# VH-VL binders against Small ribosomal subunit protein bS1c (rps1): the designs that were tried, part 3

Target 1, 263 residues: Small ribosomal subunit protein bS1c (rps1), of Porphyra purpurea (Red seaweed) (Ulva purpurea) (p51345)
Amino acid sequence: MTKNNESFTHRNFAAVLQKYKYDLNLGDIVAGTIFSFELNGVLVDIGTPVSAYLPIQEVSSNQELNNFNSLNINDTREFFLLDYNVESRQLILSIRRLEYIRAWKRIRQLLAEDSLLDVRIKGFNKGGMIVNLEGISGFVPNSHLNNFSKNTSSTNKFIKLKLLNVEEKSNNLILSHRRALIAQASSNLIVGNIIEGVINQITPYGLFIKAGNLKGLVHISEINVKQVERIPSQFKIGDTIKAVIIHVDKKQGRLSLSMKHLK

## First folded at step 4 (VH-VL)

Design s2 (from db4w with heavy chain N52D; framework fv_dusigitumab)
Fold by ESMFold2-Fast, scan of step 4:
Structure s2 (fold): chain C 263 residues (1-263), chain A 123 residues (1-123), chain B 111 residues (1-111)
Amino acid sequence: as target 1 above (263 residues)
Amino acid sequence: QVQLVQSGAEVKKPGASVKVSCKASGYTFTDYDINWVRQATGQGLEWMGWMDPYSGDTGYAQKFQGRVTMTRNTSISTAYMELSSLRSEDTAVYYCARAPYYWGSETYAFDIWGQGTTVTVSS
Amino acid sequence: QSVLTQPPSVSAAPGQKVTISCSGSSSNIGDNYVSWYQQLPGTAPKLLIYDNNKRPSGIPDRFSGSKSGTSATLGITGLQTGDEADYYCGTWDDSLSAYWVFGGGTKLTVL
């Protein structure tokens, strides 16, 4: 994040507040009480000698909610100190900006907690799924969609996802369905446990195994060496196999499996 | 045994479209993504997009969005890449390449490549 | 411009060792497995390394790969004249604008 260096003609906003012995700056969250409605905004008492004003466009990011129907005289709530209008000598407040900041704070907390999230599907483009989390747009790349779940195309439904990348400065959320699927099965995904699955794909690198909605890889080095050269004759797509979990990448939603020492 | 065989060289005029084919054999066509990669003379590899032959889903590089279309015909195990509104800068060798269809592992590498199709856009 | 940065060329004598670097960012190399490709003159590319450090069947052990943070390295030991080729790294990019990216390529000359 870049610091906002907002300044007014001959002095910065902090100097105005400092003159009146207030430790308030642009970007602060302040408590205020609504006391009057004007044509294009609301007058708010925030305890300062200068007037505070909430413009109608700062009530909500949703155009349908940019009205005063949700606000009442004597309501006390929190506001973001957005600006200072030198000409009118008014502090400019925002609910929209406050909600944005709080949404991003919630998102960073959810990322830190590595939470499973119910996220709304907004649509699809050629690269993946467009979603909305806490009013912020997000994206699930096709590489992070499980093959079996990307067959469902439904706007306005919810899907279980985990955050992959979060960048507030670019207003960018990247989420993963495969990480969510691993997390939901994590109590049974313990290194050393044996799983049963079906061979879904045979490659020069090894076998891709389907176990429910999850996929794992048995790397060629984790198949008995005397059988490696005959993998196409030893294994067929659709075969049921047993494998030991040797690694679980919960952050990326990846399983590594081994068939060594199994008979 | 496993191979991808591409259609022959094409010569096109600016503004035309070209459709390159890539026929798969020796494996289950629907189990692997088909990617398209091009290379202009003396230049590096440039990824164009992927196509999932099972679903028909595609993902295109932003540079080609709106003028590339990737399709397949599963009955003949053949993938297609059509590039429209051709320019002289589109003169290149076009490759198809297969990659594992496993979104969760990121084990995504181009293990089998077609021989390449030369597309010349001139005159 | 290439999203992944490689040196344009490297050279060494037969029997020597070379390394080729590939530098990216957290959204590509940082988050994803890296693969490496060899392209002999006039031919299609061939997979050398996948999943950062694994060799497909048929690739000799003198080829190796590694990844640290947002950078990957291809190592070639015991250089042979037949190794003269262009080498490319590649990986997924999780950004909205690109899903797979290649490095700009490195021309290896065996003196």
Scores: ipSAE 0.000, ipTM 0.418, lowest interface PAE 12.6, mean pLDDT 80

Design s4 (from db4w with heavy chain W103L; framework fv_dusigitumab)
Fold by ESMFold2-Fast, scan of step 4:
Order: sequence, then structure tokens, then C-alpha cells
Structure s4 (fold): chain C 263 residues (1-263), chain A 123 residues (1-123), chain B 111 residues (1-111)
Amino acid sequence: as target 1 above (263 residues)
Amino acid sequence: QVQLVQSGAEVKKPGASVKVSCKASGYTFTDYDINWVRQATGQGLEWMGWMNPYSGDTGYAQKFQGRVTMTRNTSISTAYMELSSLRSEDTAVYYCARAPYYLGSETYAFDIWGQGTTVTVSS
Amino acid sequence: QSVLTQPPSVSAAPGQKVTISCSGSSSNIGDNYVSWYQQLPGTAPKLLIYDNNKRPSGIPDRFSGSKSGTSATLGITGLQTGDEADYYCGTWDDSLSAYWVFGGGTKLTVL
């Protein structure tokens, strides 16, 4: 291009497209064919007379994937129409934004289906466990972790989790290990059934019981009247007890237990 | 004893589909993920994906997206891997292998492998 | 090409020590546990090392693993004829659409 006074320099994005009768808007998903690699991006043919460009920063949300190794000349794929660059007179495409939109759609679907998820552990901090789901960072609060899941040597292992809360606007993905454990055992967790477990913790308001990989609470009001006054002397950490399931909180992953109806 | 037993060799024409089975025994089928790994003659190991037998959740390698489907039948402790639109380059031995999906597992790797299923794609 | 780089072959005499390297990046080996697999001719792979340096029950202590930065190493001491096999490293990759990656494999020949 050697010509001065290009007509396109005086038009906005919509006016340029309307001149050639194209029905494209920013935010559309468009099919395109890669035809050239440049130092900092890729040229894509989306069927318009204006150029389309995929910057290296828009190849992936992961900086280590901001390269062209997965892309080849004559590849046809979908792109998100991100912007129009007036200076270069190019439509700007994104794979990163498309992946982000699809990941959040997938996450909302998984939440609606109440799915059990295999989730990678990225690490731990004071408040809980850091995880990654569909490329989106997530968090499992300590209140929703089983005590055995707080092992730091578990980084990069999978853990079975359920979504607890999601909020795309705040990029907030909260998951629960306790909900997953309850769900995995749900066919055997029936109100009225007896479970056997070990006293794991004694508190002023009741006994925490460990039954396999599950944790339940026998509230002080669910202990036999004769035993209430003697809790410190009648119960020891490590004691085996039987209790009746009186409530299963599947949303929070909590078991409520009672000793009142047992001999 | 803990083992994974796979279905027998298959010969398919290009464009066909193949479905390989992997029967688990000696452990609780729903406590471990089943992974699928293939190996062409004289080539290295290539991971295809994982399938969780309890939930039916799956994750596939991008190379196989749209062509592979991993399923299970929990009543017979059997996992399946179906690969469609077969090409000559899909000629390989296909392995299933178990891996833990829960913290507290004895190992975190592919600790038990099936014997392999040879799939030959030829015209 | 494999994301994890291994030498294609290595050789040593019986009784010697051999090491096999596995080189990656921060998104795979740097951030994740490494496992190693032995494949004898005509057989399925067998787990040798998990969690960088741990051995499953039944694996002799002459097999060892280590990891430093973005590289992992498998060591075999007291090399035996029965060790002739292909060896593969494997790990998660956080950056790829595939969650698990293997190295290209190393053929060990006992001279």
C-alpha cells in the first residue's frame, strides 16, 4: 500500500462494515482461516475486505501458551471479534476471550448439574486450597475442606470437588470438598441409618465424629441426658461410637448425628 | 487381585469407529479414574484422556476432541473408549490405566495398566 | 514432538549407573509431580517412580528419581540385563489443553 488519503481512516467500525454490507459486530464469534504469521501476531481471513489480526497476547489466557505452536497456515477455527484498531485498520481477534466465555458457560452448566468434578490442586494458603477448573482459578475454603485434604504434599494431585458458588463478575469460583464427600456417599447416607465412627474432637457444644472420610456433629442436645453432665469424663478422643443420621446438608457437606435413640 | 483386562485386537477400515473395553476387578471401580493412553508401533506413549467412573466426567486431549468418547458401565465395572473417523495413523496399541482422583490415595500416577488392545486401521 | 524432552537412547554396561533426564518447563515439571514408567519389550508400561522420588511396593531401591527446577532425572544403579527397556517420564501440564503429558521415551541398552 502506497496510496495517500485512504477512505477508511475517516470511518468508524460499523460504517466500514456497512459500506460492504457485512453483518458483523464486536463480540461476535467468527470463523477464520490463518494465512500468515507475523512477529507479534497472526493474520486471519474472516471473509471481509478489512484485515483481521490475532495478537500473540490473545492466543491463550496462559502466558506460556502465548505462542503459535498450536496454529498452522490454512487452519480454520473460531475467533472472538474483540476490537477494531483504527491505526492499523485491522479487526482484532481473540482466542483467549473465546476460551474464557466458553469456560464460564461450562462452569455455569456444571453448577446447574451439581456435578462431581476432578479438580487440580494448585496450592494452599491460610484460608484454604487453591485449585484450577477449566482454566479458571478457584478456591476451597478451610471450612469446606476435610482435615486430611490440607496436606501441602498434595499440590498437583486431583481432588474430587463440587461447586459451591460462582460469580463471573468478581471472578469468584468457590468449591467444596465436604459436598463432594457427601455426594459420593449419598446412596448410603439416609436419615435414620446408623453409622459408626470415632470421636475426633470434643467441644462445649458437642462431639465431632469421623466416619471413614466423613465428618459429623453430635450436638450436645442429641446426647443422652445422663451423658450431658459427664461429657469430659464419659467421652475421649479416639472412642468408637454409634449414631443415627438425623440430617444431611448436601449444600454445605454437613452431617448431623444423634445418640439419643441408641442404647 | 487388582487388574484391568482389555478387549481383544480389532481391525478396522478408514472412517470406521472402534470401541475398546477395560474391565476392572479387585478394587472399587468408582474410586479411581480410568485414563487411556495409546502407542503406535515404535513410537512413544500418547495420553488421550481420563474418565471418572463414579460421575461419568471426562477430560480429553485436544488432539482427540470431537473423535473420542470415554464411558463406563458401573454395574459390570467396565470402562469404554470409542474412537471415530479412524485413520491409518490411529493404528496403535491402546491402554487403559487407573489413577487416583482423591487425596489419600496410595499412589498418584498410573499404577495399574491394562494389557493393551491392538487396533489396526487399513484399507 | 513431545513437550517433555528425553534423550532417545542411553547405554551402559552391567553393574554401572545410568541416568535418564526429562526436561520441561515451569507449566509442567516445574509446577507438578513427575512419575516414571518402564516398558519392557512387548508389555504394558509399569510404574517405577511417583511423586518425583517415591517407589511403589516391589520396585528395588536401585531405581531412584529426583527433580530440580524444570528437569527430572531417573537413576538406575547396579544395571542389569533385565533393565533393557523404554523409559518414560510423565506429568501434568497446566498450560496445554491436554492435562497429562509423557516424555518421548528413552531406550536403555545394556551392553
Scores: ipSAE 0.000, ipTM 0.404, lowest interface PAE 11.8, mean pLDDT 79

Design s6 (from db4w with light chain N32D; framework fv_dusigitumab)
Fold by ESMFold2-Fast, scan of step 4:
Structure s6 (fold): chain C 263 residues (1-263), chain A 123 residues (1-123), chain B 111 residues (1-111)
Amino acid sequence: as target 1 above (263 residues)
Amino acid sequence: QVQLVQSGAEVKKPGASVKVSCKASGYTFTDYDINWVRQATGQGLEWMGWMNPYSGDTGYAQKFQGRVTMTRNTSISTAYMELSSLRSEDTAVYYCARAPYYWGSETYAFDIWGQGTTVTVSS
Amino acid sequence: QSVLTQPPSVSAAPGQKVTISCSGSSSNIGDDYVSWYQQLPGTAPKLLIYDNNKRPSGIPDRFSGSKSGTSATLGITGLQTGDEADYYCGTWDDSLSAYWVFGGGTKLTVL
């Protein structure tokens, strides 16, 4: 006898949807109503002639929450159309994947809005601070951390940060603590205002100044220095100085300061 | 069934190192931090540090900095804690415990614990 | 002494209510959520309460938690002989290198 079984693949599933005039594709977000609980998942009515199934492992990105406690018969909600199971002839749904997509949309929105974020500290390595935001790993480079104070006051295990860069392809976020500090202090960080700070570092090209939780640079060209005197002979670490704000780099979280216009 | 299973009891001499293992099962190993907590006989719980299985990042309590190393092998869902330069005061039961660290986790708590590994340091 | 202060022991009869306190500072309990752990003799600790007042699945409602300012409390009602154990509070201590701290532990004796 001749056996002419058609191989059912993702291509065939797309063809079936097209044949019956459905506009659904894998990757779509669909509304569905839960109508039955099974041992390892739930059956969902999404308005198609084929069954839809939400596996228990697709209920949440948090393994503890992969249970049916949050789901009820006749609940209507959104699902991600994950796959088509050839053997069972069911559409496979995911809440976990939908949550992931929404997390990345939120992160891109937060980046576009330049939002101040409460971000959880995970630890440190030689290059900076490791953090986590919306389940996605992030990194604060040492160049964007305020390394000048040992805080003996209460500080949250969450830190205020701003997004600097995001790359979904590598599942990675770059954030800045200095940018967040400048944003929080921005009401008095106006070009032309005088600030008072302490010399924290002396370099051949200028002075690094700590003003509260902010870091600024007085470039050598902006220092009120006698012609024959060098920076190390005029200043020492721990000296208190006054300086005028000449530039605020909100994007990188840096202050440029001048001592030239102060007596 | 979510479970953490630790390696067996160890007896070491002062100055030696000990490496305790903690094998995870019943969940995605990389989704939860592994913390290490010890308890000397008749004493309270003492936190040693955390290890993130996804990144390999760690954070150690100051008391153990320079003597403790926390690592993992993701292919076998196993975390390790190695303590060097052992002293008699290091005699304790060592526990591993998991805690959530990713998206949607607002707080930190140790929801699943290993059974404990007794380490005895004697001369 | 531990960073978080608990009474070393409490006792009550079956069916009674007992309360265990946990006192800290603004850098720990004042800034973060508190969890509570039960340790039966010869066993590993078990999570009883997280997020100050929430119970994991399988923990009976006889166990409750609360927090006010820099202090937290664990309440046990309808006390049973099986509740004899050591109880520990725990929280995140906020610092530049934030770390976890436990209370010194409280031994509960059911008479």
Scores: ipSAE 0.000, ipTM 0.385, lowest interface PAE 17.6, mean pLDDT 78

Design s7 (from db4w with heavy chain G104E; framework fv_dusigitumab)
Fold by ESMFold2-Fast, scan of step 4:
Order: C-alpha cells, then sequence, then structure tokens
Structure s7 (fold): chain C 263 residues (1-263), chain A 123 residues (1-123), chain B 111 residues (1-111)
C-alpha cells in the first residue's frame, strides 16, 4: 500500500514554532510585510526567524487573478498561515484561504442583516441560475427566479438577490430573486392597497399578475365568478386588472392579491 | 374538458430507447408545463423532469440526466418523453402531468394527469 | 430513500379521523408550497390539496392540509371505504439544484 507522504502535520508544526518560542499555529491569521519577489511566489516577513512564502496559486480565490500585480515590496497585510514546507524550511501563507474565510463570515453577516445584494450572474444549469457572491458560488433555484428568461446573454451581469440559506459545511448558498423584488417594493406593499398589473398567466388555481417587476397571484377563491365558468374563458393574457394586496410573504417572496369587491 | 391522453404500452429490450407521447386537449397547450413522473410496480412516485411547451425549456432530475429527453410538437399539442439505454429497473408506469410554469409559478401542483403508459424492459 | 418522509402505512375504521405526515427540510417543505395526491389502486394520481391547505373543485371538505416549519400533514375526517388508497406529498427542493420531490407514499387501509 502506498504511504501517505506529508511534508508536515499540525502537531509537528506547533512543535517547530514552540522550539523558536512563537505562539503561531496553522490556521492563524498573521500580519506580514512583503520583502522579495521570486518566480513562483513572494517572501514575507511575519516577525519570525523563519521566512514565510506566499505561492502564486495562493494569491487569489480567482485563478485568473493568480499574479503579483496587486502586491508591492514593503506592503503590510494579513495572511492565513496555511502550511510548513519541510524541504524549503518555509512557512506557507495564503491570501486565497483568508479571502474564503472572510467571505463566509461576511455572507453570514449579510444573512443576519437580511440584506439586498447585487450579485454577479455566472451561468445557468437545469435547476436555476449560478451566481457569485463575495467569491463564493451561489445558486438561485428556478422557483425563486421571478421575471427572468433562461438562456439570455446575462452572464457577468448583476442581479438583485436576497439570501435564502447559507451553510458553509455543505457549501450551500441559496438566494432568491423573488424575495429581492418584494423587498425593493416593500414601501408600496401594504395589505389593503390597490396594485395594477397585467395578467401574465392563467391557471385553474387563479391568475398570475405582473405589476412592474413584481408578480402576484389572484387565487381562484379571490375572483368574483358570476356563473359556472372556467377562468381561461373569462380572462385573457395581457388584460390589465386592479387587485387588492391581501398578503405579502416577505420570506418566500410571494404576493397574494384579491379582485373581490374591488369593482 | 381538460385531458392528457398517453400512448399505449411498450415492451423493450435492454439497451433500447422508448418514446412516450402525451396529447393535451381542452386548454391552451403552451400555457402549462408538462412534467413526467414514473412508478415502478409497488413503488412510489418518482419525478423525472419538466418541459415548458412555449419555450421548449426543460429541467431533468439528476438521476435521468444524459438518458432522458423531453420535447413537444405545439401544432398537435403533444409532449414526448424519450428514455434511452433502457435497463430492467426502468420497468414502470410513466405519467405525464400538467402544472403552471415552474419559473413563473407561485402555485405549482399537478392538477391533470395522463392515464399512464406501462413500459416493460425485459429480455 | 425519499427526501420527504411519510409513514409507509396507516389504518383506521370508517367514520374515524386519520392524519398522514410528511417530513422534510428547510430547502423543500420549509421554503415551498406542499401538494397532496391520492392514488386509488390501478389509477393515475389525483390532486387532493395544493398550496399547503387548499382543495381543488370536487374534493370533499373531509380532506384538509396543513404545514408547520419543515413538516406537512394531510387530514381525513369521516373516513370512508372509498378513501383506501396510496397518498403522496410533493414539493420543490431548492438545495443546490431545484427539482420536484415526492414523499415515499402512505398506504391507507380502511379496517
Amino acid sequence: as target 1 above (263 residues)
Amino acid sequence: QVQLVQSGAEVKKPGASVKVSCKASGYTFTDYDINWVRQATGQGLEWMGWMNPYSGDTGYAQKFQGRVTMTRNTSISTAYMELSSLRSEDTAVYYCARAPYYWESETYAFDIWGQGTTVTVSS
Amino acid sequence: QSVLTQPPSVSAAPGQKVTISCSGSSSNIGDNYVSWYQQLPGTAPKLLIYDNNKRPSGIPDRFSGSKSGTSATLGITGLQTGDEADYYCGTWDDSLSAYWVFGGGTKLTVL
């Protein structure tokens, strides 16, 4: 069986740092000053007798940005203490890992604040839209895409979204366009107010209405049906109607409307 | 009356393909998604995917990705589901069912179902 | 096996009340509307409940639905022999790739 060949373990690293009387551990965030450039990395002074090294692949979470253009001699910044290379006798630093940790911390804060976010569109798959938020990939399920056409040239454009679910352990970042649209119009979405819109879809359950960027449902029980008639024979897609807001589900991004007793 | 009528029973050998049809009547075909759901003998309902008749857009369950293709012919209000590389475990009753457009729907439920098409895969 | 958990069977006598549970997670039942389907032996499924608690035209008042958190419940009062069937819950699952999921089904036997 092939042996696992590891240059260093966390326990061994702690022992090395203990020998040199420094209270540093793998996973620590350390301040360092750049003092030299090499072909495949940068030498950093973190206040230890042992040099620290930032490999080019650890400069950014974006592979296209793995270069030294943003770094200068005598720059002081924070780094993640990633590893120790036994062969070169260097501490290995990462900006990429630090960015990842900070991005997830920021995402958790944005979720707690229920923030409205400008998020970059990366592409589409069968289930929805793939987006990027703070360098982390996210997903907008089709059920939470309101007023969006699949296969448009939308890649790299920004869209306003709100977070639905975040879980770093499962790398799960789910967002909602529907929730964002409701939030953007919240000052005008008062139960009892009248909204004007166009019939976008007719179903046996009711009418879907588009009012600007908003979408609402007039459930079949909220339509004043005079006789035994099918909804599709009474209404046409494109008809303009007025309806009363009877419920706003801000969490799900759903708007319920009524046509009863309005006219 | 709103109705979905499916094609008749099929018997196929392992490795073959089967194409099931679902003809809609009594409503505007392009106003509703068509979903496909299968059920093996004595087993539960298993969702396969959705197809939007207006745009032709589809969404497939990961389990069937690469083997299933859902299409339609709007001139005859008919939806199709083709399953390739058939195995014995594909023996099931296949249903089509109508629902509001997925990406635009606040309410998504299967209100009208086809009668089912039995597909038997055996050598 | 199923993402949505239902009891495999339930039984009750005529005239009694029975409830069928459907348990999921935040990404499916928690975030989406739940529908319920009745399948009589040898037939296609029939929509019983949509939007958690609404009945289509033609479905008796005896059938009701509810949702709390990540669980949904189908209630049947005044149980009749004609209610003997398989019952399925269904909803969207938003986890990483949106797709529709059904519960494993519950066989209702009228004693």
Scores: ipSAE 0.000, ipTM 0.393, lowest interface PAE 14.2, mean pLDDT 80

